VH-VL binders against q8ixk2r445to577. Designs and how they scored, part 61

Target 1, 133 residues: q8ixk2r445to577
Amino acid sequence: FFGMLQNKGLTDYCFDYNPPDENQIVGHQVILYLCHGMGQNQFFEYTSQKEIRYNTHQPEGCIAVEAGMDTLIMHLCEETAPENQKFILQEDGSLFHEQSKKCVQAARKESSDSFVPLLRDCTNSDHQKWFFK

## First folded at step 15 (VH-VL)

Design u47
Fold by OpenDDE, fold request of step 18:
Structure u47 (fold): chain C 133 residues (1-133), chain A 119 residues (1-119), chain B 107 residues (1-107)
Amino acid sequence: as target 1 above (133 residues)
Amino acid sequence: QVQLVQSGAEVKKPGASVKVSCKASGYTFTGYAMHWVRQAPGQGLEWMGYINPYSGKTKYNEKFKGKATMTSDTSASTAYMELSSLRSDDTAVYYCAREKYTEYYFDYWGQGTTVTVSS
Amino acid sequence: DIVMTQSPSTLSASVGDRVTITCRASQDISNYLAWYQQKPGKAPKLLISAASTLQSGVPSRFSGSGSGTEFTLTISSLQPDDFATYFCQQYHSYPYTFGQGTKLEIK
């Protein structure tokens, strides 16, 4: 699967990665932003290694969850996907992080109307449902 | 360079409607939300809502629901704001404003369109 | 809705003066605050975002500070080109709201 990773509950919002330096893509947080269909910062790929790969830039980035965190951070992809980069996009649309055993949920940032994907206990909320478009 | 060019001044009677246009250039039109902001004479700025030109999805200030209708034409890189059932207190300068990508504030503005409603 | 209250509404100052405009939010908006400058007959111009980030091309005499509910725009040494109306805007929550404006006039 590839393309925009869009949230079901939070209509018109997609995974977005916009690093301040296009030549240094790692270390920043993945956010949610209005879907725009241009690819680029909203183009992701779900791979056979269970990675969510940011492959419109070189070197390619892979979304990771750092120890003790609930945010999604861009790391470099590795030949063998590390455990903290493995996600399961389930049939019901839930995005499950294997290591933390939590689901990715569209959430408000700092109680604002800005949004980020965060790890939360898995529920049946549409805010935890995702699809590629 | 990024430019937002709005349609010319309008003079309307009460009860009429008006459609203001905002033509964008210098960037990918569908990539950025377009907001509309109103400014009554001698007054402050009032956010009306935005449209995502890619999806056509809109978000309105509750105050302007039923008053303002935001649309866009991607082929023309143009955003539109239609005001219906015009009243005297709709007299204002209307601005289109581009949202800074992922940042939500407004980095570019149209020159404004004066809409005057009078009998 | 989040109410943005600017003070003062009108400010008279002289060239070279240090000028401070305050914007108060009715609730915590973190740093989701922008400042705009508007001159008569012109559209607003973005000066500062994220409460304190000076935009490209804006003179360094402009600065912004604050977080939460209290914000300030400061012009360290007022220049003739700075006489205008200034607006703060919160983009923390919908609907976005602006302060009522501060008209900076020449004394």
Scores: ipSAE 0.929, ipTM 0.962, lowest interface PAE 0.5, mean pLDDT 96
Fold by OpenDDE, second read of step 15:
Structure u47 (fold): chain C 133 residues (1-133), chain A 119 residues (1-119), chain B 107 residues (1-107)
Amino acid sequence: as target 1 above (133 residues)
Amino acid sequence: QVQLVQSGAEVKKPGASVKVSCKASGYTFTGYAMHWVRQAPGQGLEWMGYINPYSGKTKYNEKFKGKATMTSDTSASTAYMELSSLRSDDTAVYYCAREKYTEYYFDYWGQGTTVTVSS
Amino acid sequence: DIVMTQSPSTLSASVGDRVTITCRASQDISNYLAWYQQKPGKAPKLLISAASTLQSGVPSRFSGSGSGTEFTLTISSLQPDDFATYFCQQYHSYPYTFGQGTKLEIK
């Protein structure tokens, strides 16, 4: 699967990664933003290694969860996907992080109308449902 | 460079409708939300809502629901805002404004369109 | 809705003066605050975003500070080109709201 990764509950919002330096793509947080269909910042790929890969820039980045964190941070992809980069996109649309045993949820940042994907206990909420478009 | 060029001034009677256009250039039109902001004479700025030109989805200020309708034409790189059932208190300068990508404030503005409603 | 209150509404100053405009939010908006400059018959111009980030091309005499509920725009030394109306805007939550404006006029 590839393309825009869109949230079901938070309508018209997609995974978005916009690092301040296009030549340094790692270390920043993945956010949610209005879907725009331009690719690039909103183009992701779910791989056979269970990675969520950001490959607009080289080297390729893969979404990771750092120890003790609930945010999604861009790391470099590795030949063998590390445990903290493994996700399961379920048939029901839930995005499950294997290491933390939590699901990716569309959440408000600082109680604002800015949004980020965060790891939360798995529920049946549409805010935890995702699909590629 | 980014430019937003709005349609010309309008003079309407109460009860009429008016459709203001905002033609965008210098960037990918569908890639940025377009907001509308009005300013009554001698007053401050008031946010009306936005449209995502990619999806066509809109978000309105509750105050303007039923009053303003936002649309877009991607082939023309143009955003539109229609005001219906015009009243005298709809008299204002209406601006289109581009949302800064992922940051939500407005980085570029149209020159404004004056809409005057008078009997 | 989040209410943005600017003070003062009108400010008279002279070239070379240091001036400060305040914007208060009715609730915590973190740093989701922008400042705009507007001259008569013109559209607002973005000066500062994220409460303190000076936009490209804006003179360094402009600065912004604050977080939470209280914000300030400072012009260190007024120039003739700076006499205008200034607006703060929160983009923390919908509906986005603006301060009522501060008209900076020549004394």
Scores: ipSAE 0.882, ipTM 0.949, lowest interface PAE 0.5, mean pLDDT 96
Fold by ESMFold2, fold request of step 16:
Parts: C-alpha cells; sequence; structure tokens
Structure u47 (fold): chain C 133 residues (1-133), chain A 119 residues (1-119), chain B 107 residues (1-107)
C-alpha cells in the first residue's frame, strides 16, 4: 500500500513527516496534519516487511518506536526490518506495533489541537483505525 | 512569492449577504489551510475559522457558526468567505491568512476587505 | 476559550528606547505563541513564532521570550519604523485568540 495514511476518527488528518532540516530526516517525530495531497511529506508505503516507509526521498526512512517510548520516530530502513519498525495493519484498520503489543492512536500533543500518532493500549476507538487513500 | 489578494470593499444593507474572495498565488493552494480573521473598527483581531482547500473541510469559531460560510475553488486558487443576514455589528475588515505548513501560525495575510453594513 | 491579555494597551516611547510588551495566557499554551506587527490600514505582519523564533527579514532588535502563560516581546533599540500596534496570538487550541493589542506611540 502507498499513499496518505489517514485516521478514521480524526477525520481530514494524515501521517505527516516534516523534519526541520530536509537533509537530516532521521530522529524526528512523525506528526498528524491536515491532509493536503502534495505527496512527499504525507506519502508513505506499507511494505511486505510490515514497515511504514517514508521513501519519496533518499535515504529512505522507516517509522520506529524506541524502547520504552510511545512516540513514532523516523529511523533509517534496514535490509531486514528490525522488530521496532514492524507494524501490522489489520483488517479492522488497527495499526499494531508488534514488539510493544500496542496500537497507534491519534492523540493531542501537549493537550493542544496539534496531533501526533502515539502508541497506546489497543482499544476499539476509531482514533486507532487507519487506512490508505 | 506568496501573495493573497482580496476582493474590494463592500457596502451592504442589513439583512443582505456578502461574499469576500481571497486569490492565492506563489504557492500550491491546496497544500495550506486558509484562515479568516476579522477586525472591527478600532478593535483587535478575531479568528473566524479555516478551510482546508484540499478537502473542502472547515472549522469555525463558534461565534461565527451560522453567520460565516467558508468555501474554496481550487481551480481558481481562491478562498471565499460569505457573511449572511448582515447586521451593523458585522462592519469590519476581513482578512484571509495562510497557515504555515505544520506550524499553525499565519505567515501571509491578504490586504483585507472592508465590509460596511449601513441602512 | 484561551484569553490573551496584553499589557500595556498603549506605550509611549522615544527612538532608541528599549521597550517590552507582555502577553499573558489564561492557561498553559507551551510555546504556541506568535507576535504580529500591524500598521494603520495594513494587514498584520508576523514577527515571531514559537514564542522566541524570529522570522526571516525581521530586524534583530526584536526578540521574544516566555513559555506557559507569560510572554514578552522586546525591542532593544526602538526605531521610527517600529511605531505600530503589536498583537500576540495563541495557536495552542481552537479558537485561536489574540491579545487586545499594544499601540506603540512616539513620545
Amino acid sequence: as target 1 above (133 residues)
Amino acid sequence: QVQLVQSGAEVKKPGASVKVSCKASGYTFTGYAMHWVRQAPGQGLEWMGYINPYSGKTKYNEKFKGKATMTSDTSASTAYMELSSLRSDDTAVYYCAREKYTEYYFDYWGQGTTVTVSS
Amino acid sequence: DIVMTQSPSTLSASVGDRVTITCRASQDISNYLAWYQQKPGKAPKLLISAASTLQSGVPSRFSGSGSGTEFTLTISSLQPDDFATYFCQQYHSYPYTFGQGTKLEIK
């Protein structure tokens, strides 16, 4: 799958990656932002290795969650996907992080009306349901 | 260079409606939310809401819900804001403002459109 | 709604003065604060974002500080071009709100 990764509950919002320096794409947090269709920053690929790839630029980035963290951070993709970069997009739309046993949820950043994807205990919430467009 | 050019001043009677336009140039129109801000004579600034020109989705300040309607025409790179059932207290300058991508503050503003409501 | 309160509402100063304008938020807004300058008959112009980030092309005599609920705009050495009205704006939560403005006048 590739395209805009959208949230069912937080409508009109897409995964977005806008690093402060376009030449340093590793180590920054993935956000949610209004869907815009401009490609690149909101264009992701879900691979057969269960990666969510940011591959419209080189080097390619893969979304990861570091040990003990709940934030989705950009890492470099590897030949074989590491466990912390594996997400299962299930038939019901949930996006399950296999290593942590948690689900990706649309959440507020700093109690604001800015949004980010975070790992949370899996629930039936529409804010934990995702789809590609 | 980014530019937002608004339609000209309007004089209206109470009960009428007015539609203000904001033509964007110098950037990809559908990539940025467009906000509307009012300024009554001698007063401060009031946020009215925004439209996402990509999706057509809107968000309104509750104070203007039902009064203001925001739309856009992507083929013309133009945002619109319509005020209905005009009253004298709708007299103000109305600005369009572009949201900075992922940052939410307003980096470019239109020149403003004066709407005067008088009997 | 988050109320933004500016002080003073009017400030009289001379060229060369150091001036400060304070903006207080009714709740914690982290650093989601912008400062705008507006001259008569003109649209606002962005000066500072994220409480302290100076925008490109804005003179270095402008600076911002603060986080949470208290914010300050400082002009280190006032110039003739700086006489205008200044607004703070929070972009933490909808509805976005502005301070009532501070009019900076020539003494």
Scores: ipSAE 0.790, ipTM 0.921, lowest interface PAE 1.0, mean pLDDT 93
Fold by ESMFold2, fold request of step 18:
Structure u47 (fold): chain C 133 residues (1-133), chain A 119 residues (1-119), chain B 107 residues (1-107)
Amino acid sequence: as target 1 above (133 residues)
Amino acid sequence: QVQLVQSGAEVKKPGASVKVSCKASGYTFTGYAMHWVRQAPGQGLEWMGYINPYSGKTKYNEKFKGKATMTSDTSASTAYMELSSLRSDDTAVYYCAREKYTEYYFDYWGQGTTVTVSS
Amino acid sequence: DIVMTQSPSTLSASVGDRVTITCRASQDISNYLAWYQQKPGKAPKLLISAASTLQSGVPSRFSGSGSGTEFTLTISSLQPDDFATYFCQQYHSYPYTFGQGTKLEIK
């Protein structure tokens, strides 16, 4: 799958990656932002290695969650996907992080109306349901 | 250059409606949310809501729900805000403002449209 | 709704003065605060975002500070075209809200 990765519960919001320096794509947090359909910062690919790739830049970025953390951070993709970069997009729309055994949820950043994807205990919430458009 | 050009001043009677336009240029119109902000005479600024021109989705400040209707025409790169059932306390300058991508604050503003409601 | 309270409401100052405008939020808004300048008959102009980030083309005599609930706009050496009304605005939570404004007048 590829394109805009949208949230069912937080309608009109998409995965977005807007690093402050286009030449330093590693180490920044993935956010959620109003869907705009213009590609690039909201264009992601779900790969056969279970990666979520930000592949409009070379070298390509892959979403990761570092051990003990709940934030989705951009890392460089590797030839063989590390375990912390593997997500399962399930038939019910949940996005499961294998290593942490948690699901990606749309969550408020600093209790604000700015949103980010975070790992949380898996539930049946529409805020944990995702789809490509 | 980014520009937001609003329609001209309007004088209306109580009970009428008015539709203010905001024509955008110098950027990809559908990539940015458009907000509306009002300023009554001698008063501060009050956020009214926004539209996402890509999806057509809106969010309103609750106090303007039912008073204001926000729409857009992507082919004309134009946002609209309509005020219904006008009263004298709707007299104000109405601004469109562009949301900075991923940052939420307003980086560009239209010149404002004065709406005067008098009987 | 998050209430934004500015002080002072009016400030008289001379060219060359250092002035400080304070904005208080009714709850923690982190750094989700912008400052705008508005001259009579004109639209607001963005000066500062994220409490302290100076916008491109804004003179370096403007600076912002603060986090949480208390924020400050400082003009280090007032110039003639700085006489205007200044608004703070929170963009932490909807509805977005503005301070009531601080009118900076020539003494």
Scores: ipSAE 0.801, ipTM 0.921, lowest interface PAE 0.9, mean pLDDT 93
Fold by ESMFold2, fold request of step 18:
Structure u47 (fold): chain C 133 residues (1-133), chain A 119 residues (1-119), chain B 107 residues (1-107)
Amino acid sequence: as target 1 above (133 residues)
Amino acid sequence: QVQLVQSGAEVKKPGASVKVSCKASGYTFTGYAMHWVRQAPGQGLEWMGYINPYSGKTKYNEKFKGKATMTSDTSASTAYMELSSLRSDDTAVYYCAREKYTEYYFDYWGQGTTVTVSS
Amino acid sequence: DIVMTQSPSTLSASVGDRVTITCRASQDISNYLAWYQQKPGKAPKLLISAASTLQSGVPSRFSGSGSGTEFTLTISSLQPDDFATYFCQQYHSYPYTFGQGTKLEIK
């Protein structure tokens, strides 16, 4: 799939990647922001290797979770997808991170009305349901 | 060169409606939420809500639900805010303000539109 | 709703003075705080974001500090152009709310 990755429970919000320097895309956190069509910051590809690729810029980035962490960060894509970059988008819309056995959830940042995707124990919450548009 | 230009002052009678426009230029209109803020005479600032011009979706301060309706026209790069069933306490200056991308504070403001409601 | 309380409501000062304006939030808002300047008949102008980040084109005599519930705006050496009303605003949680304003007047 290719497009804007949206949340069912947190409506009108999309995965968004806005690194401080667009030429240095590795190592920053993915956020959730109001869906928009500006630039390519909200366009991602879900690949047959179960990657979520940020491939509208060069070099291509792949979303990863570092060991013991719950945040989604940008790494460089590799020829064979590392385990920490594998996500399963299930038929019920859950986005499952194989290595950690956790699901991606729309979560508040610092109890605020700004949001980020974080790994959490899998539930049936609409905040853990995702789809491409 | 970001610019927000609002429609001119309005004088209305109680019970009427008014539609204020906010024309954007110098940036991608659909990329930024547009907020509305009111300032009653001699008073502070009060957040009314926003529209996402990409999706057309809105969020209102509960105080203004049923009073204000926010819309946009992407082909004209223009946001609108309509006030219905006007009363004298709706007399205020109404501002549009652009949300800074991913940062949420307001980086650019329209010049304001004065709406006066009097019998 | 998060209540933002500014003090003082009015401040009289002379050119060259150091002035401070305080803003208190009714709950923890981290650093999600902006300061605006407004002159009569004009729209507000953004001065400070994230409690302490000075906006481009704003004179360096302006500074902001604080986090959590207590915030200050400081003008280190007051200039004639600085006589205006100043508002703080939280953008931590909806509805966004403003302080009632501090009018800075010539003494």
Scores: ipSAE 0.792, ipTM 0.920, lowest interface PAE 1.1, mean pLDDT 93

Design u47
Fold by ESMFold2, fold request of step 18:
Structure u47 (fold): chain C 133 residues (1-133), chain A 119 residues (1-119), chain B 107 residues (1-107)
Amino acid sequence: as target 1 above (133 residues)
Amino acid sequence: QVQLVQSGAEVKKPGASVKVSCKASGYTFTGYAMHWVRQAPGQGLEWMGYINPYSGKTKYNEKFKGKATMTSDTSASTAYMELSSLRSDDTAVYYCAREKYTEYYFDYWGQGTTVTVSS
Amino acid sequence: DIVMTQSPSTLSASVGDRVTITCRASQDISNYLAWYQQKPGKAPKLLISAASTLQSGVPSRFSGSGSGTEFTLTISSLQPDDFATYFCQQYHSYPYTFGQGTKLEIK
């Protein structure tokens, strides 16, 4: 899959990666923002290795969750996908993080109307359902 | 250079409608939400809502639901805000404002369009 | 809705004075606060974002501070060009709301 990764419950919002320094793409948090299609910041690839790749940049970035964390952070992709970079996009639309056994949820940042993807206990909430456009 | 150029002043009678335009240039129009803000004479600023010109999706301040309709024409890089069933208390200056990408505050404003409703 | 209350509503001061305008939010808005300057007949102009981030081209005599529910805009040495109305705005939650404004009158 390649395209804009969207949320079923939080409509019109897409995964977005806007690092402060375009030359240092590693280590910053993935956000959710209004789908816009502008530039390359909302285009991701879901690979056969179960990676979510930010592959419009070289070297390519892969979404990861660091040990003990619930935030989705950009790491460099590796030849063989590390376990913390593996997500299963399930038939019901849930995005399951294998290592943590948790699901990606659209969550409010600081109780605001700005949003980020976070790991949470899996539920059947539409805020945990994702699809590519 | 980012510019937001609004349509000219309007004088309307009660019960009429008015459609204000906001033509954008100097940036990718579909990449940024466009907001509308009202300022009645001698008063403060009121947020009316936004349109995402990429999707056409809107969000309205509840106060303006049923009064305001926000649309856009991506081929013309133009946002529109229409007021229906005008009353004298709709007399105000109406601004378009661009949302800063991922930051949500307004970085560019149109010059404003004065709408006057008088019998 | 988050109510934004500015203090004072009107302020009269002399050139060279230090001026402080306060904005209170009815609930915690973290740092999702902007300050705008508006001169008569003109659109608002963004001065400060994220409570304290000075915008490009804005004179360094302007500064912002605060987080949560209490915020301030400070002009360290008032100039004649600073005659205007100042608005705070929260962008934490919809509907976005503005303070009622502070009209700064130079004596």
Scores: ipSAE 0.787, ipTM 0.918, lowest interface PAE 1.1, mean pLDDT 93
Fold by OpenDDE, fold request of step 18:
Structure u47 (fold): chain C 133 residues (1-133), chain A 119 residues (1-119), chain B 107 residues (1-107)
Amino acid sequence: as target 1 above (133 residues)
Amino acid sequence: QVQLVQSGAEVKKPGASVKVSCKASGYTFTGYAMHWVRQAPGQGLEWMGYINPYSGKTKYNEKFKGKATMTSDTSASTAYMELSSLRSDDTAVYYCAREKYTEYYFDYWGQGTTVTVSS
Amino acid sequence: DIVMTQSPSTLSASVGDRVTITCRASQDISNYLAWYQQKPGKAPKLLISAASTLQSGVPSRFSGSGSGTEFTLTISSLQPDDFATYFCQQYHSYPYTFGQGTKLEIK
């Protein structure tokens, strides 16, 4: 699967990664932003290694969850996907992080109307449902 | 290089409708949300809402629901805002404004369109 | 709705003066605050974003500070080109709201 990773509950919002420096694409947080269909910062790939890969830039980035965190941070992809980069996009649309055993949820950032994907206990909320478009 | 060019001034009677256009150039039109802001004579700025030109999805200020309708034409790189059931207090300058990508403030503005409602 | 209150509404100053405009938010908006400059018959121009980030092309005499509920726009040494109306805007929560404006006029 590849393309925009869009949230079901938070309509019209997609995974977005826009690092301040295109030459240093790791270490920043993945956010949610209005879907725009241009690819680029909203183009992701779900791989056979269960990675969410940001491959429109070189070197390629892979979304990771750092220890003790609930945010999604861009790391470099590795030959063998590390445990903290493994996600399961389930049939019901939930995006499950294997290591934390939590689901990715569209959430408000700092109680604002800006949004980020965060790890939360898995529910049946549409805010935890995702699909590629 | 980024430019937002709005349609000309409008004079309307109460009860009429008006459609203001905002033509964008210098960037990918569908890549940025387009907001609308009004300014009554001698008054401050009021956010009316925005449209995502890619999806066509809109978000309105509750104050302007039923008053303003935002649309867009991607082939023309143009955003539109229609005001219906015009009243005298709808008299204002209406601006289109581009949202800064992922940052939500407005980095580019149209020159404004004056809409005058008078009997 | 988040209410943005600017002070003063009108400010009379001279070239070379240091001027400060304040914007108060009715609730915590973190740093989701922008400042705009507007001249008569013209559209607003973005000066500052994220409370303190000076935009490209804006003179360094402009600066923004603050977070939470109190924000300030400062012009270190007023120039003739700076006489205009200034607006703060929160983009923390919908609906986005602006301050009522501060008209900076020549003394």
Scores: ipSAE 0.929, ipTM 0.963, lowest interface PAE 0.5, mean pLDDT 96
Fold by ESMFold2, look of step 15:
Structure u47 (fold): chain C 133 residues (1-133), chain A 119 residues (1-119), chain B 107 residues (1-107)
Amino acid sequence: as target 1 above (133 residues)
Amino acid sequence: QVQLVQSGAEVKKPGASVKVSCKASGYTFTGYAMHWVRQAPGQGLEWMGYINPYSGKTKYNEKFKGKATMTSDTSASTAYMELSSLRSDDTAVYYCAREKYTEYYFDYWGQGTTVTVSS
Amino acid sequence: DIVMTQSPSTLSASVGDRVTITCRASQDISNYLAWYQQKPGKAPKLLISAASTLQSGVPSRFSGSGSGTEFTLTISSLQPDDFATYFCQQYHSYPYTFGQGTKLEIK
């Protein structure tokens, strides 16, 4: 799949990657933001290697989760996808992270009305359901 | 050069409606939420709500639900805010303000539109 | 609603003075706080975001600090152009709310 990765429960919000330095694509957190089509920051590719790629820049970025963490961080893609970069988008819309065995959920950042995708124990919540548009 | 240019001052009678416009230029209009903020004479600022011009989806401060209606026209790069059933306490300057992409604070403001409600 | 309370409401000062303006939030807002300057008849102008991040083109004599519930705006050496009304604004939770303003007057 390729396009805007939207949340079923948190309507009008999409995965978004807006690094503060366009020359330093790696190491920043993926967020959720109001859906738009500007600048490719909300366009991701879901690959046959189960990666979520931010490939509008070189070198290509892949979403990863670092050991013991629940945040989604941009890393460089590798020829063979590392385990921490593998996500399964299931038929029910859940986005499962294989290595941690957790699901991606839309969550409030610091109890605010700002939102981020975080890993949480898998549930049937619509806040854990995702789709490409 | 980002610019927000609002429609001119309005004088209205109680019970009338008014529609304020905010013409955006210098950026991709659909990429940024547009907020509305009012300032009554001699008073502070009140957030009224926003529209996402890409989706048309809105969020209102509960205080202004039923009073304000926010819309946009993407072909004209223009946001609108309509106030209905005007009362004298709706007299204020109304600003449009652009939300900074992913940061939520307001980086650019229109010049303001004065709406005066008097009989 | 998160109430933002500024102090003082009015401040008289001279060119060259160091001034501070305080903003208190009724709840923890982390660093989701902006400061705006407004001159009579004009729209607010953004000075500081994220409690302490100075906006491009804003003179370095302006600074902000704080996190949680207490925040300050400091002008280290007042210039004639700095006499205006200053507002804090939280953008942590809807509805976004502003402080009542601090009018900074000459002398």
Scores: ipSAE 0.766, ipTM 0.912, lowest interface PAE 1.0, mean pLDDT 93

## First folded at step 16 (VH-VL)

Design Cd1
Fold by OpenDDE, second read of step 17:
Structure Cd1 (fold): chain C 133 residues (1-133), chain A 120 residues (1-120), chain B 107 residues (1-107)
Amino acid sequence: as target 1 above (133 residues)
Amino acid sequence: EVTLKESGPALVKPTQTLTLTCTFSGFSLSTYGMGVGWIRQPPGKALEWLANIYWDDDKYYNPSLKNRLTISKDTSKNQVVLTMTNMDPVDTATYYCARLRYGDYYFDYWGQGTMVTVSS
Amino acid sequence: DIQMTQSPSSLSASVGDRVTITCRASQDIRKSLAWYQQKPGKAPKLLIYDASELQSGVPSRFSGSGSGTDYTLTISSLQPEDFATYYCQQDYDWPYTFGGGTKVEIK
């Protein structure tokens, strides 16, 4: 699967990544932004290694969850996907992080007017449902 | 490469209107998520946010100065204009324009600033 | 408006020192905080955003931490080029507001 990764509950919001420097793409948080389909900032791929890959730049980035965190951070992809980069996109649309055993939820950013994907306990909320568009 | 540059008068008389222009390159206000803001700094004092404008022409002003401020953009020229009416000596400051980081509200690129002195 | 209070207003330090600057918000800003560095006659430079995210190109000796109302900028080992004034800024609510600044001077 590839393209824009859109949230069901938070209508018209998609995974978005725009690093401050295009030559240094790792270490920053993935956010949610209005789905616009412009540029490369909203293009992701779910791979057979259970990665959510940001492959519009070289070297390729993979979304990871750092220890003790609930945010999604961009790391470099590895030949063998590490445990903290493994996600399961379920049939019902839920995005499950294997290591933390939590689900990715669209949530309000720690700011009044923006949103981010965060790890939360798995529920049936549409804010935890995702689809590629 | 992202660059911004402020231009306008260095001297303004009291009660007159200040017009500043921010000319930028390396990005476009036609791009979703892009924004430009103005910040000023009196000599030896702290920074004060004035106004923001975004790609969709959404505008925000500092409430304390809102009745005096107008911000606008010309996307085709890569310019943002700030007007401030009824200038007073207390408005003497270096005025900066800066880019708002895509998808965020922090200023990641700044112009060099332009000093504006209000004096009769 | 959300008031941002920085402390100290100024400090003296030597090269190699660990420097800590604090910023307190008048209310919970939920890590919606940035740190800037400004040198005399120059524009501010973004160092940290979202309380702890390091801006690209900024040395790793800079770090940000905090939550709620209390935030900290740390320079692990002060370098000669780090003598400057530092400002915090909240973007949690309008109007965006800056702290009063902290001047880091050479001892």
Scores: ipSAE 0.006, ipTM 0.610, lowest interface PAE 10.2, mean pLDDT 91

